# Ledger of designs, part 3: VHH binders against o13800

Target 1, 230 residues: o13800
Amino acid sequence: MNQVTQFSGNSANLMLYWILKSYYSRFDRIMWIDTLGTFNPAALPLPCLEKTMLVRSFDAQGLKDAVDELESNLKSSEDQAYALCIDSFSNPIGLLMAQGNISFAHAFMMTLGRKCRILTRKFRLAVYLSTSLVYIKQLHLSKPALGNSWPFCLDHSYILEDQQHNKCLVHCNQSRKDLLGCSQLFLLLKGSFTHEYLTIDFYNGTPVSVSSKLHVSPSLYHSSTLNSPS
Below, E stands for the ipSAE of ESMFold2; O stands for the ipSAE of OpenDDE; V2 stands for 0.75 times the mean of E and O plus 0.25 times the DockQ between their complexes.

## First folded at step 1 (VHH)

Design d9 (framework vhh_8dlx_2)
Fold by ESMFold2-Fast, scan of step 1:
Structure d9 (fold): chain B 230 residues (1-230), chain A 121 residues (1-121)
Amino acid sequence: as target 1 above (230 residues)
Amino acid sequence: EVQLVESGGGVVQPGRSLRLSCAASGFTFSDYAMHWVRQAPGKGLEWIGNIYHSGSTFYNPSLKSLVTISRDDSTNTLYLQMNSLRAEDTAIYYCARDEYSSGWFETADVWGKGTLVTVSS
C-alpha cells in the first residue's frame, strides 16, 4: 500500500481506474490529479467518487501545488488511508522540458518524485502514476518516459504494450523486492503470472481479465498481501 | 552484518588533494545509491553529494568544483576525491547507504563511523 507504482503506455490510465474501481474500500480518501482534462467520473462507482477529490493541474507548478495540498491533508489526518492517482505524470514534465530548461525540469521532476516517495513512507499513502512510453527504433525497444534517473523514485514500474483484439501485454519493468508491491499489484489484477509478464484483456476500454503466458502459483504472495490490520 | 567502513583520512596540507574510500559489506552494494556527508567541529552535518546505482552523481552546489564521487561495484567500494583542500574542509567524513535510493541523505539507514580529515599547515 505504501508504495509508488507507475504504469506506462497508451492504456496506463485505465489501470488507475481499475485499481480504484476494485479497491476503493481500502482508502478513506482519494486524490486524482488530472493533467490532461480527461477524467471520466462514469468509470468509477459512486461510493468511490464520494471519496475522490479531483484536482485539475495542467502545468508542473499546478502538479506540485496539488501534491503540497495532499501533504497538508496527510499531516492533518495521519490515521487515514489515502490514494494519490496522477494521470498523467509525464505530460506536465514534458511540457516543462519543451520550454528549453532541461536541467530545471529534471530537478523539478526528481524533487517531486522523491517527495511522493517520502510521503508513502511517512503516511498511509499509495501513489499510482500514469506515464507515456517512448519508442527507440534503433533498439526496437519501448521505455517509460522521463529518463534514467526517474526509476529511483518508483517502487514498481509496469509497461503496457497494446496488442490486437483489445488485449494488452503487461511487463514488470522494475520492482523492489523488499516492499512486496509486485505481489500486491498482481493480486490486485487477480491473475496468475510469471515474473516478467501478464496479459490483460480489455473490453470497451476497461480491463476485464488478466492471464499469464506461463502460469505460476501465486501462493508465495497470497498470505503476505492479504494480511490487513484489523 | 551490514557495514560501511571509511578510510583514507589524516593530516593534509592546504592546497593538496585527498581520496577517501568506503568499503561496503553485508548487502548488495550495486543496488543502492550512496552518500558522502561531513561534519566539521562544532557544526552540523553537511551533505557533500551522492551517486546512484547507475553511476549518476549529484553534488552540493557549494562543493561541486572541489569534489568527485565514484564507485567500483566489483570491489564494493565508494570513493570521494577532494581537490584544493582548505582549513574549512577539516571534518569527519561519513559514507551512508540510501535506503530508498531517493537521492536525499535523510533516507540514509546505514552509516559508517567516519574518517577524520585535518587540513593544517
Scores: ipSAE 0.000, ipTM 0.106, lowest interface PAE 18.2, mean pLDDT 72

Design e1 (framework vhh_7n9e_1)
Fold by ESMFold2-Fast, scan of step 1:
Structure e1 (fold): chain B 230 residues (1-230), chain A 120 residues (1-120)
Amino acid sequence: as target 1 above (230 residues)
Amino acid sequence: DVQLVESGGGLVQAGGSLRLSCAASGFTFDDYAMYWGRQAPGKGREWVSGISWNSGSIAYASSVKGRFTISRDNAKNTLYLQMNNLKPEDTALYYCAKDFYTAGSGYDYWGQGTQVTVSS
């Protein structure tokens, strides 16, 4: 519950909708920060929508202001369970980086991410983020956006790679052992898989089947580890 | 009680190396990200490096990247910082911190710290 979880990929936002659809009864209040203008209320049941505050924030300052508002709400009702969904975290941060001082933008991102993480430890808050994937030409692979320091703000990080016929290959590239490790997502999907990637079928925005395969090179999806061939 | 005890500091010449250790107790070490921070005389605390619970994610401040290496031994409940090519600017009290929060403050580092002095 009290954790920061990131999903990365073109279908990453579907996991945020699925989590709310499946677990909204665990939360008293939900804040959805929409940075893309693409929030789809039809994807969520009415009782979930009745708990959901939609905030549209298209730039980094607006994103920070929305998180600050959440903090105020948490402080005034500390015993209530909250969920924060941010779809997408990488878009306003990427725009900030493009507009000016890269060091400032990175510090802003890390400060905001650390704040979200602190709030999950301090209050009854779960944070769910969607981010983009970045293709790395030299390695012939995709990894989550936002660089090597960003994973430090996360308890769990999952990669969703689009496949044919409404399927996504899901790879766990970071999970905390004290929070069930890489099994956290699959516990939510009524399963537990420690050393495998999963294929999840999405139909109408909902995971409907799960299967597993041995992943030959799982470490290639995680760029913040030192891979010094020497 | 959570306790973090830093050791391994000392006086070293510029270009030299030191290895810092942090002995952790009072919590399940394997379940938390760990960090090194430092505070130079008359300045605020600065984040230096961090490592996730399984060593899967490692990050460094730009000022130390390529010179310092963070690592952990979960069997020994110990965090390490290997410091190479030390500069006078690295002179500081070095603190070990677990992934935690104290209301109303930023990073709240535990323990007494270990002093590193780099002579020019």
Scores: ipSAE 0.000, ipTM 0.151, lowest interface PAE 17.0, mean pLDDT 72

Design e10 (framework vhh_7n9e_1)
Fold by ESMFold2-Fast, scan of step 1:
Structure e10 (fold): chain B 230 residues (1-230), chain A 122 residues (1-122)
Amino acid sequence: as target 1 above (230 residues)
Amino acid sequence: DVQLVESGGGLVQAGGSLRLSCAASGFTFSSYAMYWGRQAPGKGREWVSGISSSGGSTAYASSVKGRFTISRDNAKNTLYLQMNNLKPEDTALYYCAAGSTEFYSAPYRDYWGQGTQVTVSS
């Protein structure tokens, strides 16, 4: 894996849960940075939770402090595989931008993003970010938050468009062909699975299946009853 | 040594209000995010609310959003939780903690204060 991947949209955080539910066995340690107070431990299997350090970061400085703590853990590791999930990256940065010094906020954001990217190159670390979408009325399109420079910090960027019947259309906004991790992820799910589009089925807020242009059986995923109403 | 002392719990009728306080000492309070957690009988620990080191940013669990308000006074090294429109489901031991890190692995636990009991009658 060892890449920085962003998911954008109202349901973008559900992709982070899906990745951990599907692949937690590949990680020795997981850090989840929760900026919204919305982390749902019931959405993850107990073995996954046992590997998870939850950090609640209420502002941009708290987010940076959590990433610095991760770097310290990585440096003291025994060549362990780590995952970092940030839900939501755009929330604390948006709050920082609203405080009035746009130049400082932008520099802070880009410095933090570059740090995350560097950490994925130095250590066995995969980074997964959720961000919001913003609609630009004049252009009649939606794009990920955080402006035009932010995508340069990312290896992969996907946009989630909510659909009816608890489905999301996921499409690739950016992907680096020279990196192996993305191919390995899709090969495990569906062999020759493509990066361009996939459909995610949700049940009670928890992703239960992923399909590309062709459907795959939900039985590829262990259906968790932790988030199911009884 | 870090000390966190919670107070303000008690018995209250549904729809009532309580204000919890957490007095902090032994560390630079203004440099740490703070949070409130709770544990109801038969349930695991649940995060309730958090506040940034400056007090400029707050977050709440969905179950309490709109009813509870977290605040802090850095000059007094004190964290507060104003609880309004209390429900029987809010019955729990309430803890405060310095920092924003929580672990789910047994046998590890966050360091929490001793807690203050909140009981909401129907």
Scores: ipSAE 0.013, ipTM 0.282, lowest interface PAE 7.6, mean pLDDT 72

Design e11 (framework vhh_7n9e_1)
Fold by ESMFold2-Fast, scan of step 1:
Structure e11 (fold): chain B 230 residues (1-230), chain A 122 residues (1-122)
Amino acid sequence: as target 1 above (230 residues)
Amino acid sequence: DVQLVESGGGLVQAGGSLRLSCAASGFTFSSYAMYWGRQAPGKGREWVSGISSSGGSTAYASSVKGRFTISRDNAKNTLYLQMNNLKPEDTALYYCATSGEDFWTVEGSDYWGQGTQVTVSS
């Protein structure tokens, strides 16, 4: 799809598995960068695993090295379709910030994010990221981690809100300003191209429902991008 | 969603000690680096300390190094800041975060939430 897509929330990693499980046949190669040590091969079918290169990178330099390796692979295999999954992007950036040089960490994060976006434009590459949410008590809302500048590296941003009965409500926080918008994910998930809200049951492997009425949780922070929930 | 609840602040005399706690919920705490930041009246946000997901690596601002100790208990989903030899200059509202950037890139310091107030009298 040649786009950078972020999922944020407790179940954000499940979206990465769900996308690969559902659509691995569209990719010739998959790189999974595991920053947490939590990769679960049992969650993916064997044909998908056979295409998957697992890279474990617990710090920011390792994350950059893995992306550089992907770039090398893309250049040597110009006609192949690639997927890059990073679970979690926020973790190694957070570790870098713990070193105390916040300006350096921010510049590193933005440089890496811009590189991923450029690679999606130059090659047949789709990028999927998982990140955490941060709760802001003063405003009684949650927002994706990594601050206000980070969304400029993204084509799409979704927030996952855990619901009862093993369901997850997906909100479009940020979408590309064109005809597909937030509906591009819903098209892939066999959902409606006209709706911003989707309830997913990950255990069924299919969307359970789409919402046609405006539903914005007061605990969710939206970006200023077009089609964000507000 | 991610929820962070700070506690343990209060009024203390210069040279005294306080232990701050941050109770985390809504995410896999043991998988994320954690941070303490502070904001004094009339000043900008200041990073204080950070700790890796395992607790194996820590970092401190020069103003607090040797006096403050960051630690975590992943079984209890709790972050701690032990503050020793407190100075009047340490008077601030203290916050915890799982993303350090959120203290510096989001406009409006009041948006970080309640935090826990530390007041050091001379």
Scores: ipSAE 0.000, ipTM 0.195, lowest interface PAE 13.6, mean pLDDT 72

Design e2 (framework vhh_7n9e_1)
Fold by ESMFold2-Fast, scan of step 1:
Structure e2 (fold): chain B 230 residues (1-230), chain A 120 residues (1-120)
Amino acid sequence: as target 1 above (230 residues)
Amino acid sequence: DVQLVESGGGLVQAGGSLRLSCAASGFTFDDYAMYWGRQAPGKGREWVSGISWNSGSIAYASSVKGRFTISRDNAKNTLYLQMNNLKPEDTALYYCAKGEFWSAYGSDYWGQGTQVTVSS
């Protein structure tokens, strides 16, 4: 049905705001799970806010409880289109790992991710997640947080890399073959190409415009052996 | 004035095939992604397949992958869905949608649909 999409990077949360600002009319109901206490209602138009349910969940159990509440709402209103935004997904999981419960945190994370994915297959639900990037010195690249198994819970994963002059380079890190590949972001942003890089212009911390172009960035491609050219 | 007119539905035995068509007018067809969706009796709408403006990106719901093929002819402003090895579970009203969003569910422009009935 719908998909689970992850945005990773310092500006990843701004993508969630931009998607809702641009496409809130496509959803009947929106749930925003705020794990950082940073939700900014001024960033969204009033008609969008009127259909948005804000849930503040600072720990992993609270995040799960919010998703369980969404599931109950979906089961009661199967014909409505829902959006779920989680800003940030990696924060409460990282806090759980910091408590020394790494194996438990990983199992919790994967169970919750699988649940979100299942809900998108059963209901008219789109899930948007923000996560942090982790720089891996040995590979000289940045990767989304949450480890090697986490991508199995995602349909799409995009990396946002801040550039100079209020620009952000966006590239696709993962796309599933049974869905519209990396073109899901481009279709959402008025396009259909799977192999283009998107440039997002910022104004006072808010994405203002998006353009597509072919671009090479050393910070994204110096691990080119992992991204073999055709 | 956006118009989408589906055709090609009908009744067919399990294991059979049908080809659906969607004739589009009122907009620049080759500027938009197109989708097929379906709705079975008593159920919500289900996304079936999508195709980008230039056919460079194509995707299917897992339930139909390997059995259905989406295609488009931009010169004729027509979208197609070739359905093979049909199952009773494929019985539904099939409709096409113009999209600026990754799912037919998010589309503001839907056709009236064409009925597909698959008997066991």
Scores: ipSAE 0.000, ipTM 0.116, lowest interface PAE 18.0, mean pLDDT 70

Design e3 (framework vhh_7n9e_1)
Fold by ESMFold2-Fast, scan of step 1:
Structure e3 (fold): chain B 230 residues (1-230), chain A 121 residues (1-121)
Amino acid sequence: as target 1 above (230 residues)
Amino acid sequence: DVQLVESGGGLVQAGGSLRLSCAASGFTFDDYAMYWGRQAPGKGREWVSGISWNSGSIAYASSVKGRFTISRDNAKNTLYLQMNNLKPEDTALYYCATGYDFWSAYTPDYWGQGTQVTVSS
């Protein structure tokens, strides 16, 4: 599975933990790039942690340096399966934009995104990104951050909408993915071909169960915390 | 209702220039970011440029940076794209879009009709 997958929303990072917890045996090595200082090793089993290199970088240059190191490792170990998790991809780019040169930040972002995508095509690499959502007032909808050119760097994009009782509704963003990609995620999460809606229950910041077919419109409410409010 | 109407497209020779306009109505124009996108024959949609509500933030796709200039006139509810040194690969349907946030204008409900630009070699 050599693809670039984005999860967007307040709970998007929890999907990265869930994928690694469930499927770490498929990877020989894992790189986790933590841009927020929020990495939770308790969310992953010990055998997964033994394969995981944690890189903490709070700015865009450090994010690029970590990806460059991954590329070097892939070139020296072409037979190994790698996973790259970036939590959060949008945070260091947003900080770069806050410095006032939006054109530079956009060019930096797209260069890095294209590099990740190329690496997944050349090596045994899966890339998982967490990003923010932005609210579009006129449509009463939340959409992924980073603009309309960014999705061209992605194979799959999913939106996580917070629901009541520590649940999260997962949507396949149809404008960015084919139906097979959505089916693969839903098989991974639920064990079924149903891919309209998935609901994930969280406990102490980790998903513990998955259910499908919630017929309630996605909530525009987004929690700022990664764990259930006590 | 939100309406976006593009104009200014046409046929031009390589190296030529065109100025596109987008007339906006049905929303508070000076509260929203504006964008230009394009779709070439047989290709997907490509983001071209964006400008924030106050023109304080401007961004360009790498393929057009240095050749295209985005601007807006909030008093006239109009968005512009000045295109210089046009290349055959700039041939596309050009459309404008709006979003409350600089990064959020890819929704189809708020895309304009488009104006065709054809650049001959």
Scores: ipSAE 0.000, ipTM 0.116, lowest interface PAE 16.8, mean pLDDT 71

Design e4 (framework vhh_7n9e_1)
Fold by ESMFold2-Fast, scan of step 1:
Structure e4 (fold): chain B 230 residues (1-230), chain A 121 residues (1-121)
Amino acid sequence: as target 1 above (230 residues)
Amino acid sequence: DVQLVESGGGLVQAGGSLRLSCAASGFTFDDYAMYWGRQAPGKGREWVSGISWNSGSIAYASSVKGRFTISRDNAKNTLYLQMNNLKPEDTALYYCAKDSSEFYTAGYDYWGQGTQVTVSS
């Protein structure tokens, strides 16, 4: 599970809760970095909560400090499986960008993202990020926040669009290390490829059903399907 | 033409509350992140709070966190700032601003004329 996965959209945080609820037994330790003050302990099972360290950080420096603390913990516990959940990654970075030098904020963001990626390669660490969507008027579409360079730090990227009646449309957009190819692929999905979409029904933060014409990562499947005996 | 009109400022005692509004026109309001900034007498401009187009991302300056709440009503093209537990240090002209980025929620674009907030000790 040595991967960095991003979920983008209003319901993106529900995917983080669903992953922990479904797979917490695979992790020895969980760090949840809450940048919004919205962490809901009632959404997670008690055995999951017992493994979870909650860090509240409302600015970019606090977010970096929490990741640095995780690195120290990983170095002292090399053989433990860790999950890092950041809800939301875009919030403190957006704050940093709004307060001053955009180039500094971008460099800070990319340095932190690269650190997370390196940590997943060195240790038994899975990283799950929630981020905002931004609507781009010129393209008449929604795109994940944080710019064209940010996907370079990701292994997987999923876009969640809220629909009526507690439904969510999920776009599977694999982040390529070629950032130009990633942006071009996203634009192509908008126009013609409806069979590259998933519909996931949510109820209290848990996927109830999945309808698709596309094969996706097991992490997005209904929990009963993944735990069904062969 | 982009127009931002702030209102709701006034004189208030320390510990009091005030709600600011920003009426936006001349652009598609729900396409852009919005921000509140302030300029105190004898000080530089400082960023106060920001909110994404869909309210999914919200951020605050450390000086106001826990006391101020930013919100928006896209149907009314209006941005709000609820200010609680006001301090004399919050005395400033408050501006709303539209995101200047064509692709991402970063920077500022148009600023309104502002609304004056004065907090008496």
Scores: ipSAE 0.000, ipTM 0.117, lowest interface PAE 15.6, mean pLDDT 71

Design e5 (framework vhh_7n9e_1; at its last look DockQ between E and O 0.14; V2 from the best seeds 0.00; counts 0 for: pae E 19.0 > 2, off the site)
Fold by ESMFold2, look of step 2:
Structure e5 (fold): chain B 230 residues (1-230), chain A 122 residues (1-122)
Amino acid sequence: as target 1 above (230 residues)
Amino acid sequence: DVQLVESGGGLVQAGGSLRLSCAASGFTFDDYAMYWGRQAPGKGREWVSGISWNSGSIAYASSVKGRFTISRDNAKNTLYLQMNNLKPEDTALYYCARGTEYYTVSGSYDYWGQGTQVTVSS
């Protein structure tokens, strides 16, 4: 909460759905900005969907207009907790860059990113973004899109690494808290992410301690079974 | 008024099967992960199985994996546990529980039913 969090990779949208499925009861309102036209309402429970405002925006100006609408809503409802999900943030920025005004597109991106960060500090707001990875052949690695300045707008950045046997490793490569180097393993089951136990508290932006993973209430847990922090 | 009412328990011979049901009322059933737990005589409560709101995530205790199947019918507000190849060590009071967190197949819970007795004779 009160943070800007980025997920980068081909499965980043599944992470956004997992975030909302896991935490929607902690938010009073949700805005989902769909820049790809791929939003799947069947991926969310009905009570989550009922508090979700879907905004479809296929260019950079539409993305800015949606954030301006969010700001207006936040000002009128200062006691309420909000989540903003943007799937994807990198698509409309990339389209703007393709129009040939790279300097303008970069300034637009940074202005919008700073606005999101300011809003998370001024209001009860969590922002979750999806972005593409780009492959850098000379370095034999993939990096999040949007260049070297973009990370300054983020509190946490995660890279999604698809692995064998329907696994996905979510690795923190940037954190303004103690998450650097932390990872969460997900399994892809029936088109959704699942986990055996949680290692990262994605709502608070903190690691889950080893002792909390081993804490067992007398009525629910056994050491030979799947564990989850509370 | 959150209510969880278990049924379907009884006496069964080893190797037999039972299907437990948990009827939920007083809350939006498909907002919550749901769990089955059990309490054997003279022992503490043990987690048995969990299922996410949309059945997309399911987990089992190692002692029951392959023999028990958790499922839910959100249209009927009902949680199920199909128990096959029952063993005497499965004898316990079985109860359903509502999770305190969304989409977690194991975790804390805030409500549980009175339970239904399962007794497996040898």
Scores: ipSAE 0.000, ipTM 0.115, lowest interface PAE 19.0, mean pLDDT 81
Fold by OpenDDE, look of step 2:
Structure e5 (fold): chain B 230 residues (1-230), chain A 122 residues (1-122)
Amino acid sequence: as target 1 above (230 residues)
Amino acid sequence: DVQLVESGGGLVQAGGSLRLSCAASGFTFDDYAMYWGRQAPGKGREWVSGISWNSGSIAYASSVKGRFTISRDNAKNTLYLQMNNLKPEDTALYYCARGTEYYTVSGSYDYWGQGTQVTVSS
């Protein structure tokens, strides 16, 4: 049995909007970082928008600053549940890569990812990172627009954290090399939230899996193969 | 302890309707997707319908689609199945089950009730 709910809308990233429409009541505050300039408030219910802070940041520095602002907000309201949506993680990275700053792009991914991970450990925070897709003609597949080496820029704990502190999950128990074909949205969740992980298929724009328990797939979190580049 | 208690079954003529209820206790109801299944005599368990924790995702088996409606009331910890245009082939023991996922993607469950008998006569 494989029943996946379809969604539709008029937005840059329908999946992020679907997530918020589904879960906004679980958060006290929402920060939406728009890196594309395409945020569509009409795609969200008014009660959701009332608790949503929109930040437009169109480069890596802007994105970093926005996350720093979130951190400040979290520190001032530690008891409140927050959601962070970044639409998209690809845009600032793509800009850096287009400028030839590949190393910096990699460093940026690692640093920002690590920061988000740390914040989800310290605070009631869920982080939803969307990505654009690029089509590889010769391979007849699409992949996240994060460069060819993005799986190697994410440490093991970022993707596969322990059950207590970080609930970010990629539904892949293969090597990092195998992640190159990954079509999953990255989600970082605090343990106090109802859903512990969500995997979204980039190809179909639909949830692949939503679990209330991290230990449903413990093998994913303890797989040493994801640390291997081969 | 996790408890699931089904009710609302009975004897009904073909074309008739029934509404099943499942009362849940012993766990946080809105933390789980819920399912309806059925088992006819001499047959294996069959998935009927599923609903996510917030009713945002709903699915039906092809055999009941358009006739059955699943719903839930999280405030009452109750799952429902409205069954319309019943057919003799719908005759089965209907049970509710607690899902292991928020959405009905996997179809996996870890607890189920004793069931309520639904009999549809020709």
Scores: ipSAE 0.000, ipTM 0.262, lowest interface PAE 14.0, mean pLDDT 73
Fold by ESMFold2-Fast, scan of step 1:
Structure e5 (fold): chain B 230 residues (1-230), chain A 122 residues (1-122)
Amino acid sequence: as target 1 above (230 residues)
Amino acid sequence: DVQLVESGGGLVQAGGSLRLSCAASGFTFDDYAMYWGRQAPGKGREWVSGISWNSGSIAYASSVKGRFTISRDNAKNTLYLQMNNLKPEDTALYYCARGTEYYTVSGSYDYWGQGTQVTVSS
């Protein structure tokens, strides 16, 4: 709680839905900023939707305006617990970069990221971001889409890697040690991600279970042989 | 056949209170989020407040937070706005709007009423 958390990958947005579906009762208000037009209300319980304000923001200015509106709400209701979900944070920034406005896009991204981080320190606010991955050919590494300066705005960063059989591996990419007093969810997720794989099972595009596994190749299942059907 | 009819506006002195009502007809009222907006002379349209289908989600513009209260009565198909501690800056035409969803979505409206005038004197 009270931190900025990023999830990156093709299935990163599903983590935002899973967090809200599992923990919406801990928030008094939720703002969801949808930059793709893909928000799926069916993925959330009705009580969660009732405290959720959806803002559609397809460009960088709209994204900034939505965060400014959140700041105004926080200042007038400083004792309420808020969640901010941005799906996708990288899309409007990437559109600015694609237009050749690289310096402006970078400055905008860093200014907005710093603002989100400052708001989590001043108010009861948790920020959850989904972003796209980028591959670096020479190192065969993947990293969040927004470049080297962006990770400094984050408290936690996780990378989601799609696997066979509707499974997704979640890797911890960044976690700050000064976040003592985190909620039980963040303590569990952070602990599970540190030096371990966290496996998320999907059903119809929605996470239905989360399990922590050792960083070893899965062995075939060993079933006790009881009875063989004829 | 969607109709939204606002009432309750008028002239009031600074520091006073007014309660606005919006009578909805021609649709299933509790299937939609509802909103209040306003437009002052020489200014653009300003969103004021929104409320989800069952009152579970409520939001306010920063300029009115703590002074205005939105509520709804689904049995009467009526939306309300209680306005307290009115300021001259609150002078505007106030109108109600129907959202496109049962939950609150900023900027997503498909029907608006004609409005009721609120004038706050110094």
Scores: ipSAE 0.005, ipTM 0.381, lowest interface PAE 10.1, mean pLDDT 75
ESMFold2 (binder alone), look of step 2: mean pLDDT 87; pTM 0.876

